# VH-VL binders against SWR1-complex protein 7 (SWC7): the designs that were tried, part 7

Target 1, 125 residues: SWR1-complex protein 7 (SWC7), of Kluyveromyces lactis (q6cpf9)
Amino acid sequence: MSTQNDSIALLLLQITLYHQQELAHADSSLSLDELLVEPIVDNTVVEKFTSHSMVQIYAPELAPLNIRSIKGLISDLFTNTNIQEPKNLITLANHYYSERLNYLQEEKIPELIQQMKDEYRKLAE
Below, E stands for the ipSAE of ESMFold2; O stands for the ipSAE of OpenDDE; V2 stands for 0.75 times the mean of E and O plus 0.25 times the DockQ between their complexes.

## First folded at step 1 (VH-VL)

Design l08 (from l06 with heavy chain R98K D99R K101G F102L G103P S105Y Y106F L107R Y108S; framework fv_libivirumab)
Fold by ESMFold2-Fast, scan of step 1:
Structure l08 (fold): chain C 125 residues (1-125), chain A 124 residues (1-124), chain B 112 residues (1-112)
Amino acid sequence: as target 1 above (125 residues)
Amino acid sequence: QVQLVESGGGVVRPGRSLRLSCAASGFTFSSYAMHWVRQAPGKGLEWVAIIWYDGSNKYYRDSVKGRFTISRDDSKNTLYLQMNSLRTEDTAVYYCAKRYGLPSYFRSYGMDVWGLGTTVTVSS
Amino acid sequence: DIVMTQSPLSLSVTPGEPASISCRSSQSLLYSNGYNYLDWYLQKPGHSPQLLIYLGSNRASGVPDRFSGSGSGTEYTLKISRVEAEDVGVYYCMQALQTPYTFGQGTKLEIK
């Protein structure tokens, strides 16, 4: 329900998606299809998430979290989010992206919609 | 099952218009960038257009710019290609295809699901 | 536009023998994120194209491990370790680094 919580969830999922793509590229023994269902969380994901300005400002209690705790958060998103099959990181991220986009459109805040799109594009850089 | 089904092809004279449709099922359509790819009889594959997953960006090959328009209706899980001012060199089987990988990224790669194609013949 | 050149344009192999197809791009397909934006497709006679390899070396879901992709920058290779009858068709490389995305001419693989 909270737009702030949805934004934090989306940030974690976007960081994790980028990382899974990098892992699949670096190691041919890893299948992207499998990583989208059972993501690998390492220090790259933890540092990128916990150092992000959104976490530092809006969710500082998440800043000291470690690998195990971040894995738990992602697991909770998989368990508690009601989405259509197939259930994977892509469909989870899109659920939260759509929720946030709908909220911003409903509130008629077009500059924030553009900021959101820009922020998530930057994660791929 | 994951599936794409094209329709709307036909035989037309030069200068006429056709609208192709691509009905998607079995995946979250709004999550993926979508492509149109064509193949002239006995020739190789030729990329035509892409629309990003959020509809924000559209790109075309030069020979169809200003004549073709790619669009999507996510509420109907349908991709479209509006083809105006058709030329004989547009004669081809037209395939729609889904981007593979991560829909949230700005770069597109891989086309993992393809339709069976719909045939467009432009002749005098 | 980026030009993609394949060689050979046709190839005949005995079942069980290896096959190799090369693809050259007119400019580097290596992006600043470290990925090589080259894909490989197979079109079997009378069928739609199917994805074999994406981002240079990653096998698509359901693709047998006898298929492998390698290369970086401007030179790429698709290898089939042991060709089977079902591998007959036309193989295409495609760059996805920038629009317009461009395919090679295609390589026709036949069984001897």
Scores: ipSAE 0.000, ipTM 0.557, lowest interface PAE 11.4, mean pLDDT 83

Design l09 (framework fv_libivirumab)
Fold by ESMFold2-Fast, scan of step 1:
Structure l09 (fold): chain C 125 residues (1-125), chain A 125 residues (1-125), chain B 112 residues (1-112)
Amino acid sequence: as target 1 above (125 residues)
Amino acid sequence: QVQLVESGGGVVRPGRSLRLSCAASGFTFSSYAMHWVRQAPGKGLEWVAIIWYDGSNKYYRDSVKGRFTISRDDSKNTLYLQMNSLRTEDTAVYYCARETYYHILTGYSYGMDVWGLGTTVTVSS
Amino acid sequence: DIVMTQSPLSLSVTPGEPASISCRSSQSLLYSNGYNYLDWYLQKPGHSPQLLIYLGSNRASGVPDRFSGSGSGTEYTLKISRVEAEDVGVYYCMQALQTPYTFGQGTKLEIK
């Protein structure tokens, strides 16, 4: 289902975004604005993404991916996501979040909307 | 190119209503949370209301709850503030401002990075 | 509601000298994600407010490097390393941790 693919895309974008924010916070020489367009993908991003329960359950074929493959997935999201505003991790994540909410509203599944919100809040930890 | 333009201000008597508009251009309006912030003559800034990028959540300062309604029409790239039962203490310049507000999703914010020029509301007996 | 308190409320500086403005919150603005939800805004005379610093220490686009934000939890500081004539205006801190968003009283910076 396309819904699962959108959820996995959002998960990858959120994990990557949070990691860029942490890098910029820890190192003042790194510009967050630049990282939002050209993110640094290292083992932290790979491990957080591939070990996540959503990947383990719904996309186990993604679990063995390495840094190069994850960079490729992120590059594909930048290339293939059609939005009017400048593309960066935040605008892309917001797009996939909105797409998923619209899908869940169309299917009239309000309990899943709350579960989605709760799950993505946990990524901040 | 990125611009916010307020309109709808005027001089009214207590108990009357006004509707403020904020026209957005040069960015994808639907991707941003929007705020109304006011400033009484010679006083400091006072936050009034927020509407989330998807319109799902709205929050108000206590003194305007039940009297003011924030809304948006993304098809027109326009933010609104419907002000009912106006009081003399509502006299202020009203600014609209955009924010990338991802508290529910990522917790990240760029702050209120774009502001309009303001529209003046005078409530006088 | 979170109360924001600024000090001093007025500041007069000779051009080229440093300036420092403090902002205190009634509760911690440090969230569990490690970010401090404190922004700084400048309102020049006759102008709309403009963003200077977001999330405690990040300079907004186009803001000169003479401006810096620091602090964590309940105590925050905005520093201007060398004040220029164009820096005149009222400086506000604002918390964005929870609604309602709340501003400090403002600090008026004037040139001697």
Scores: ipSAE 0.000, ipTM 0.570, lowest interface PAE 10.5, mean pLDDT 83

Design l10 (framework fv_libivirumab)
Fold by ESMFold2-Fast, scan of step 1:
Structure l10 (fold): chain C 125 residues (1-125), chain A 122 residues (1-122), chain B 112 residues (1-112)
Amino acid sequence: as target 1 above (125 residues)
Amino acid sequence: QVQLVESGGGVVRPGRSLRLSCAASGFTFSSYAMHWVRQAPGKGLEWVAIIWYDGSNKYYRDSVKGRFTISRDDSKNTLYLQMNSLRTEDTAVYYCARSGYTYPLGYHMDVWGLGTTVTVSS
Amino acid sequence: DIVMTQSPLSLSVTPGEPASISCRSSQSLLYSNGYNYLDWYLQKPGHSPQLLIYLGSNRASGVPDRFSGSGSGTEYTLKISRVEAEDVGVYYCMQALQTPYTFGQGTKLEIK
């Protein structure tokens, strides 16, 4: 995969994970383990993803996507990514995070590594 | 520079109260979960409490439940620990610490303050 | 509560020699996401604790590569391949799987 595609995949997975973390906090009857089994894609995830500067600049063809299309993108990532079990949203996101981090280290771009970490932490708000 | 500075420690008698503060600088305070960890003289580290980044979740060590309250004021970049009904076994150096995020749901403490000393004696 | 037990409680090492510290948990720290929620901290004399290793095997920023963490489930090991004078202090493991988070009792490393 291209480095831009890996970055977009990681962005989508991080937005989805943080959204499900927020849902678990808002409703104590929902366990995080149960929420991590299936991705929850609603208008919050769609809006955060499609309005993100990375999507607007590097993947503008993704900006018009709806809930169904974005669910399809996540499903494709589960199908096409070879990772060790257990295979869930967190392990999938961690795989793409590690791949992106390795790429930036090989290219010797330490400023972008820190920017990446800061950006994904900001998604938690 | 990322920094945490505790204050509010002192010497008090059993049954009294103290309020500890932890002033944060050099990072976006509101994006981090925060901890209080204590260490009695000559003893090991003992986790006390956590508050989530948005204040929604607070958890405590059993021995301090009902006596201690963790809180935060993001407008002042400050973490607090209100300690009521203090006991001699609460005597310790109290550290505040920040939870770093490398992966989702990581709660490792990547930045620590210098500590503030609380002595509870009769 | 999850109980953390460290071994040995104290260790004296000649500079340049390796050191190994063990940490055992009363229940598995392996979570459904595939990670082990075990962290290692170092407290140098007169200093605040500092993070060394997180999620079992990941070195924290600025930590030299002579430090490594390994293990899974209930048994973990911190290894220092070549001990230096700056490594003196008390080493703690901590589980962050569930509250209350709990530390081991600490292992004091001294230079011979």
Scores: ipSAE 0.005, ipTM 0.547, lowest interface PAE 10.7, mean pLDDT 81

Design p06 (framework fv_prolgolimab)
Fold by ESMFold2-Fast, scan of step 1:
Structure p06 (fold): chain C 125 residues (1-125), chain A 123 residues (1-123), chain B 106 residues (1-106)
Amino acid sequence: as target 1 above (125 residues)
Amino acid sequence: QVQLVQSGGGLVQPGGSLRLSCAASGFTFSSYYMYWVRQVPGKGLEWVSAISYGGGSTYYADSVKGRFAISRVNAKNTMYLQMNSLRAEDTAVYYCARGRYFSGSYDLHFDYWGQGTLVTVSS
Amino acid sequence: QPVLTQPLSVSVALGQTARITCGGNNIGSKYVHWYQQKPGQAPVLVIYYDSNRPSGIPERFSGSNSGNTATLTISRAQAGDEADYYCQVWDSSYYVFGTGTKLTVL
C-alpha cells in the first residue's frame, strides 16, 4: 500500500490534535480525553492546519505537492469514504486506514490515536 | 456576542507617542491571537502587528518595527498598541482584530474587527 | 511589499452576478480571505479559506481560487452589497491585503 496514504492519515490525526489543543485553550473545563473522543472538525479546520511546515513534519511524502493539491487529496478522502460520521476526522482516519490497510494489524489507527493522546496530554499539561 | 471596543487615538505631532486600547468581550480572550490593522484615509488595509495568546510572541510589519509595541493584559481582556516616534505616514484608522493561530500554521483570517480609532500625525 | 492586484471598481446590475478578482502569482497555492467594508465602518469577513462562508453571510457570496486568480462572486446583487472588497493572503512574513475593489450596484 502507499506510504502517501499513511502520511495523509497521520496528517489528519495531527490536524485533529492541533484543533483539539486550540479548543482546550478556549475552554479550560474540557479534559483532553473528552476533546479527543468526540472531535467536531469541519473542512475549514483541515484547511487552517494544512501548512507547509505541518506537511513536512507529518506527511513528508506530500511535500513535493503544493498545498492546494494536498487539500484536494484530503477532500477526495472525505468524498470517497462511506462513514456514518463524515465530519469527524478521527473516525474518517480510522475508517480510511482500516478499510485500506485492515490486513496490516501492526499499523492500527487506534494505537496511533493512543500515542497521540499521550503526547498531547504531555504537551498540554 | 463577540465585541472589540477601541479607545485612544487623536492628533499628535511628528515624533510624538500615543497608545491605543482594544477591550474584548464575549469570548475567551486568552485563547486568541490578536492583531492591529491600519488604513490610511482613502487607501487599503495594511497589517501592523500581531500578539500571541499570552503575549510571549509579538510580530510587526517592517514599517513599524522598532517604533511600535503590541501588548496585552489577559486578566483585563485588553490589548494595546504603543506607538512611538510617530511619522506623518502613520496617519490612519487603526483597527484591532481577532484571529486564531495554530502551532505550525501560518494561515489566519480576521474574523471580528473593532470599530477603528483615527490617529492623525500632523503639526 | 508584496501586492495582490484587484480592479479599482466593478459595476453590476441589480439582481445580476458580480465577480471581483484578486491576482497574484501562484495565489491558488495560498489561502484567500475576503472582507467587505462600507464607508465609515470596519471590515467584515465574508469569505475565508477560499470558499467558506461565515455564519450570517448570505449564500449569494461565494469564492474560488486557482492558478493566479482568486474570485469573489456575489450572485443576485443587492443595493446593500455596495462596498469596498479586499482579498487577503498570508505570504511568508506578511498578512497581505489586495488593493481593494469598489463595487457599485446599478
Scores: ipSAE 0.000, ipTM 0.518, lowest interface PAE 16.1, mean pLDDT 71

Design p07 (framework fv_prolgolimab)
Fold by ESMFold2-Fast, scan of step 1:
Structure p07 (fold): chain C 125 residues (1-125), chain A 124 residues (1-124), chain B 106 residues (1-106)
Amino acid sequence: as target 1 above (125 residues)
Amino acid sequence: QVQLVQSGGGLVQPGGSLRLSCAASGFTFSSYYMYWVRQVPGKGLEWVSAISYGGGSTYYADSVKGRFAISRVNAKNTMYLQMNSLRAEDTAVYYCARDWGYTYGLPSYYFDYWGQGTLVTVSS
Amino acid sequence: QPVLTQPLSVSVALGQTARITCGGNNIGSKYVHWYQQKPGQAPVLVIYYDSNRPSGIPERFSGSNSGNTATLTISRAQAGDEADYYCQVWDSSYYVFGTGTKLTVL
């Protein structure tokens, strides 16, 4: 639903990417390359995303979404994001990270740039 | 214990072909993005190519698109760079490098370990 | 065609502090990584994400990044720090390296 909130899109992509990496690490039969283009969306992704403070503050309408709805949001990001590179979770996350920083740069908000960089670095969970 | 050992390289004529190899050890090769970075003698570093975890996605600098092909065989822990239609301007030391591709939920886009380098000289 | 500008050379006396700059328009909005390259050797990552050190890199190495300038700082310089240093950013599909700086320890 909100592909226009670059921060929320980036958060969803990061949570999904981290989850795919964890799944591939736990099960060597899973191809991480395949998961990067056909991600597994389960209750772990839904819970991490919908309970995140960014969603609670900036997109509370997304908090009650279920697996099918979250999968739809990810599908929408794959369909509607226009990039030159082949689309996968990494290239999409990279795109939204760049769009967010470019926005802050264009608005000349240097203090918020450092804050956002620090926040993104801390999205390990 | 992480090692990237390169082989290949040498002197080749303009228009010729050459294949570089990068053999990895000491880490789970299939969990890392791999890269080629080159350096013209006396000049700086220039990114050449990148390959995803299993080889499903490949990326190239504009200067090498259509001429170079990056590939990997995870079962052999080895990455390759096939260089075709070589030009004098491709003369450089070529390094392989790795990156997990992700840190703190962000693509990392830096090179944490590098191979020893392979000199490629394109000259008549 | 983004470009990152570094001074060609920097000299530092043994035990003193060296500062190597990396100039780029609004580089503070990007993450900067730094590499050390000794003669005849491959580059070694010494700083990533502006200011973080990889395991094995001494605390004497630190980094900052704000506005139009990123800086690699090497305190208590040692003879073994003599090398070429390169900054690097990712910028819209490009892995952009700086022009490189030769550090001489006197």
Scores: ipSAE 0.053, ipTM 0.668, lowest interface PAE 5.7, mean pLDDT 83

Design p08 (from p06 with heavy chain R98K G99V R100P F102Y G104S S105G Y106L D107Y L108T H109W Y112P; framework fv_prolgolimab; at its last look DockQ between E and O 0.03; V2 from the best seeds 0.00; counts 0 for: pae O 11.5 > 2, placed apart)
Fold by OpenDDE, look of step 2:
Structure p08 (fold): chain C 125 residues (1-125), chain A 123 residues (1-123), chain B 106 residues (1-106)
Amino acid sequence: as target 1 above (125 residues)
Amino acid sequence: QVQLVQSGGGLVQPGGSLRLSCAASGFTFSSYYMYWVRQVPGKGLEWVSAISYGGGSTYYADSVKGRFAISRVNAKNTMYLQMNSLRAEDTAVYYCAKVPYYSSGLYTWFDPWGQGTLVTVSS
Amino acid sequence: QPVLTQPLSVSVALGQTARITCGGNNIGSKYVHWYQQKPGQAPVLVIYYDSNRPSGIPERFSGSNSGNTATLTISRAQAGDEADYYCQVWDSSYYVFGTGTKLTVL
């Protein structure tokens, strides 16, 4: 996945994760452990995700998605993400967070530094 | 309104098979665990099986493990109970059930219940 | 496997208060749910989480749970309350139902 896709995936996982925590907190009959593996995806998740500025700006094609599509996206994340540990919303979110962090440290920041160096060089000429 | 409509019961010989169906309406089917509970006529209630939202997890009473299989097709809003190797002691009214509101796991109650389906195992 | 013990039958006069008990070792540490079942019908939830009423269940129905006994109380008993009543808990990895109580309204 592209770096932007990783960010969008992380956002979706975070929104979904937070929602599970809210549900489990509100209803003691809910098992958070179960929800982390098989989350409830409802209109709240859909609305929060599709209306998010990151989605609207970087992934506008996801803005019109309905609950079925969002469930599909989440399912795909569970299915297609390659991690060594058991898959749940937390471990998946951690994975994509790490990927984003690695990108920033290894590519984005060095790129910015290089750009700065180039600008300073130009000014010195 | 929330409804659970059952079908698939009947008379079968020992060792035979039956499949029960539970059609759901009036709620987001895939957002709920679903359950089977049975009742021998004139007797009490016994939990039989449970299935998670997408069917990733299934649970069975010891009395039916290895013989019964619970499944669901969310696109059809339907849950099934495949009953194999049926025994006389499996004779009962079988109920499908949901939980009243958002709930996951097995630490739940049952509401509402289907109308029940009679399964009779007799030679 | 825990056993939930209920009286086989309870009788109550019309307009009086019926109490149906559900006994279990340390049942007070568990959430107890109650179901009403009339002849030829499916069970109906009347109390969940010890003392909560689902929508549509009259205030005459109440529940309590402490120690080794949960109790379903039906005040101002009506003829329509005549039914079998079952308590239910979750224990580790098993759903447990009480033995059931037949309530007769006299």
Scores: ipSAE 0.006, ipTM 0.607, lowest interface PAE 11.5, mean pLDDT 89
Fold by ESMFold2-Fast, scan of step 1:
Structure p08 (fold): chain C 125 residues (1-125), chain A 123 residues (1-123), chain B 106 residues (1-106)
Amino acid sequence: as target 1 above (125 residues)
Amino acid sequence: QVQLVQSGGGLVQPGGSLRLSCAASGFTFSSYYMYWVRQVPGKGLEWVSAISYGGGSTYYADSVKGRFAISRVNAKNTMYLQMNSLRAEDTAVYYCAKVPYYSSGLYTWFDPWGQGTLVTVSS
Amino acid sequence: QPVLTQPLSVSVALGQTARITCGGNNIGSKYVHWYQQKPGQAPVLVIYYDSNRPSGIPERFSGSNSGNTATLTISRAQAGDEADYYCQVWDSSYYVFGTGTKLTVL
């Protein structure tokens, strides 16, 4: 299958976000608002991300990354994502979700429609 | 296998223009950002330009901004670097390169690289 | 634009350990990639994200990054390791390459 570049960024942001929510629920001394801007990355985030089937199949280069490297990848997403809103895990995840939808609508869906038209045309002739 | 095959280099006089091509195979070209990196003979590497998967976003090093134009034709699995107003300082081997996984364009490393194309700007 | 400084040349004896440094302001907070380039060939990635090795790169290659210095370490040096080596980071909207180091295996 075709590689979907923004899906891996979205996956990482989603896993990181959910982990921050779990940490804030477990420890009332942690501020979720602060964690959304400066997330805690531990072995739970690393293991969930690197063992995920999407990473294993579409981004195997990311599978051996450790805590420091995963923190770096998240930092890169914060620095390099061009959005109007204040940057936090939620606004970044929303951006990559929108990018993925745009990719699918502009690239993948037209491709699939064309494939269906081509197949129908062959059957008609 | 993933391959990047380059063409279009040569000798050109200062102020002239040249167009480089990079033909891709072995991966879904339309899903990846693509890059140009150059190397002055005997010196180091310098990033030149980047283009988003659909061609809607382009990026340039300050040294080439306004003179070079990156483009791509996804239907042909090919990207281009149009070089205008060439200067002696643009003399280099030009490499096209891909990122090994997804990219928003401006982070990560380059792998694989094309074989390189020599551009010589000389009077 | 940011700069990354490497020694021009490093020599190592066969079977010994070579260390190539890449200096940059607060480089330990950035992510360093390393390339090997042999004469007449395109660069080849040997280390990515500070210390990770791509498939096909021997275990003798390792990397570290802290403070103001990143280091590429080549253990049990072999004749085939003789090449130019470049570090690279992304820094404030720039892909920055190091000045390059020629490794000579004696």
Scores: ipSAE 0.025, ipTM 0.664, lowest interface PAE 8.0, mean pLDDT 84
Fold by ESMFold2, look of step 2:
Structure p08 (fold): chain C 125 residues (1-125), chain A 123 residues (1-123), chain B 106 residues (1-106)
Amino acid sequence: as target 1 above (125 residues)
Amino acid sequence: QVQLVQSGGGLVQPGGSLRLSCAASGFTFSSYYMYWVRQVPGKGLEWVSAISYGGGSTYYADSVKGRFAISRVNAKNTMYLQMNSLRAEDTAVYYCAKVPYYSSGLYTWFDPWGQGTLVTVSS
Amino acid sequence: QPVLTQPLSVSVALGQTARITCGGNNIGSKYVHWYQQKPGQAPVLVIYYDSNRPSGIPERFSGSNSGNTATLTISRAQAGDEADYYCQVWDSSYYVFGTGTKLTVL
């Protein structure tokens, strides 16, 4: 509905997912299965996301967000992403990855091909 | 500089039609969803419509479904709102708007806004 | 479907602190954005995600959100702060705006 292809959303989900895997590996009292549904969002997630070059270049207004706001972004992704499968970090990340591929295949690559064809015709004048 | 420049608007009778334009510059227009938001003079703001990157998906508030049609021409960096079967309650200043990144899901606020265009529907 | 209520008007003496409220059922579980709109002009973002200030917005603008109330705070109010102010949330892919508050600087 609202989000069709959001590379920043994918980045946040991937950073969060990787961190849950590290937490569960390092602490046997943590269940990865539970963390995938209710992730722990700590300063590591916040720092990795807000300092990431993709955020700093393409989404700089997200760089000053605090931990409460980053937790809110993740909560919004769980609430507002419409998928058939049970929602967890993996299924949400796969959804946004697939949407990015679809955008490239259906819109951007054909647009680039047409631009290259138009430039070729221009050069051939 | 990211800029949205609107044109169109005016006075129209109930049942009439009008088309608004929003010309974009300073960003890759074809990579962003675009939005219309309206404001009744002296009243609040109301989201009206949205359109996907290529124009394949369009979205409307219930109050305008079937009467308004959003469109875009990416080669001209321009979005349009065709307003048909206009009613008195459609009288408002209409703004085009962009979200800060090319997706609305993570960015849930509008920045920037166009300068606004007044549409008056009266007998 | 959420509804956001704001006082119709708020007055503040020059140099004093203004507080503009935005009410909604359990709005503290949502993230609130604030816009300033001067007469004849488009809205301008002044606060996003409850308390963050975009580049170019003075530090005297701040925000908070808890329970059923979000608040925009403008300290050391200046004549140039006289404007309409709107809150906004995004919920279930729906953009919901507040009713608007006219801030008058006395």
Scores: ipSAE 0.006, ipTM 0.617, lowest interface PAE 9.9, mean pLDDT 84
ESMFold2 (binder alone), look of step 2: mean pLDDT 89; pTM 0.893

Design p09 (from p06 with heavy chain G99E R100L Y101K F102W S103G G104Y L108Y H109A Y112I; framework fv_prolgolimab)
Fold by ESMFold2-Fast, scan of step 1:
Structure p09 (fold): chain C 125 residues (1-125), chain A 123 residues (1-123), chain B 106 residues (1-106)
Amino acid sequence: as target 1 above (125 residues)
Amino acid sequence: QVQLVQSGGGLVQPGGSLRLSCAASGFTFSSYYMYWVRQVPGKGLEWVSAISYGGGSTYYADSVKGRFAISRVNAKNTMYLQMNSLRAEDTAVYYCARELKWGYSYDYAFDIWGQGTLVTVSS
Amino acid sequence: QPVLTQPLSVSVALGQTARITCGGNNIGSKYVHWYQQKPGQAPVLVIYYDSNRPSGIPERFSGSNSGNTATLTISRAQAGDEADYYCQVWDSSYYVFGTGTKLTVL
């Protein structure tokens, strides 16, 4: 069952994952595989997450969070998410993505499924 | 042009070893999870292994765990499958495949496939 | 490991609609992907996430997924559609493929 909290968790994981990919591309000394389990959280992640429309509309209490607090949220996701796969940013993001899409699919709400696909696709661009 | 070109394969005796190669071109190889999928002649598709972007995380089907080792060298745009302690049951066409990229998160689907490499384990 | 059941074969007349089913317990709660495989060739992704079509796949191919059955629908069947078709899901850390269906175009 997915809630709005699962959607926000997915957003945080995807923003963090994208940032790790950019860091690994820019710096050959950084291993993406290592960053997937110990991500670098800096002001770019915080600003992208806290200014995102999903956070502003559905989780405004998260908007004033700083780097320390965002690291805490990511740490909590690693600790509290139960999956069969080894935990990393990709497996965690895929878990929340599947949960959210599965929830919308169960409810048979085509417009929300399409909206979710469009919004997450835009994050990849 | 996005392509995966495979090499290796052949006849090997039970208990032997073999290494398969998968050379990628036309896309940013280091940005994709990569997979091996096999097909026993006359049977269906079976997932074998997966490897993360940089090669630090690897995953295996229960049937091959401890015997097969997946690896990649991003500088060469190439992925490998080292197969050890081969059994008759491992006889199959082996395909390398790229994970479908849907949005930012990579999906659990295989969008681009290599041409396949036959591995025959027989005395 | 979980099993996805497909009919061994399906026949369709040229220009008619073929339907290939993929059965699995509560499969409607999972995401189904479909592959086409012609003899001697690698599989080709034709549908992903139940109903989405990759670039280059004709609109004649569509998918649905509900309850215990996912369905690949091929409208206005052509001779070139003759192939083996496989469904696939992720289920508890496994990439599970269906048993496969041979589609014959008459």
Scores: ipSAE 0.000, ipTM 0.528, lowest interface PAE 13.3, mean pLDDT 82

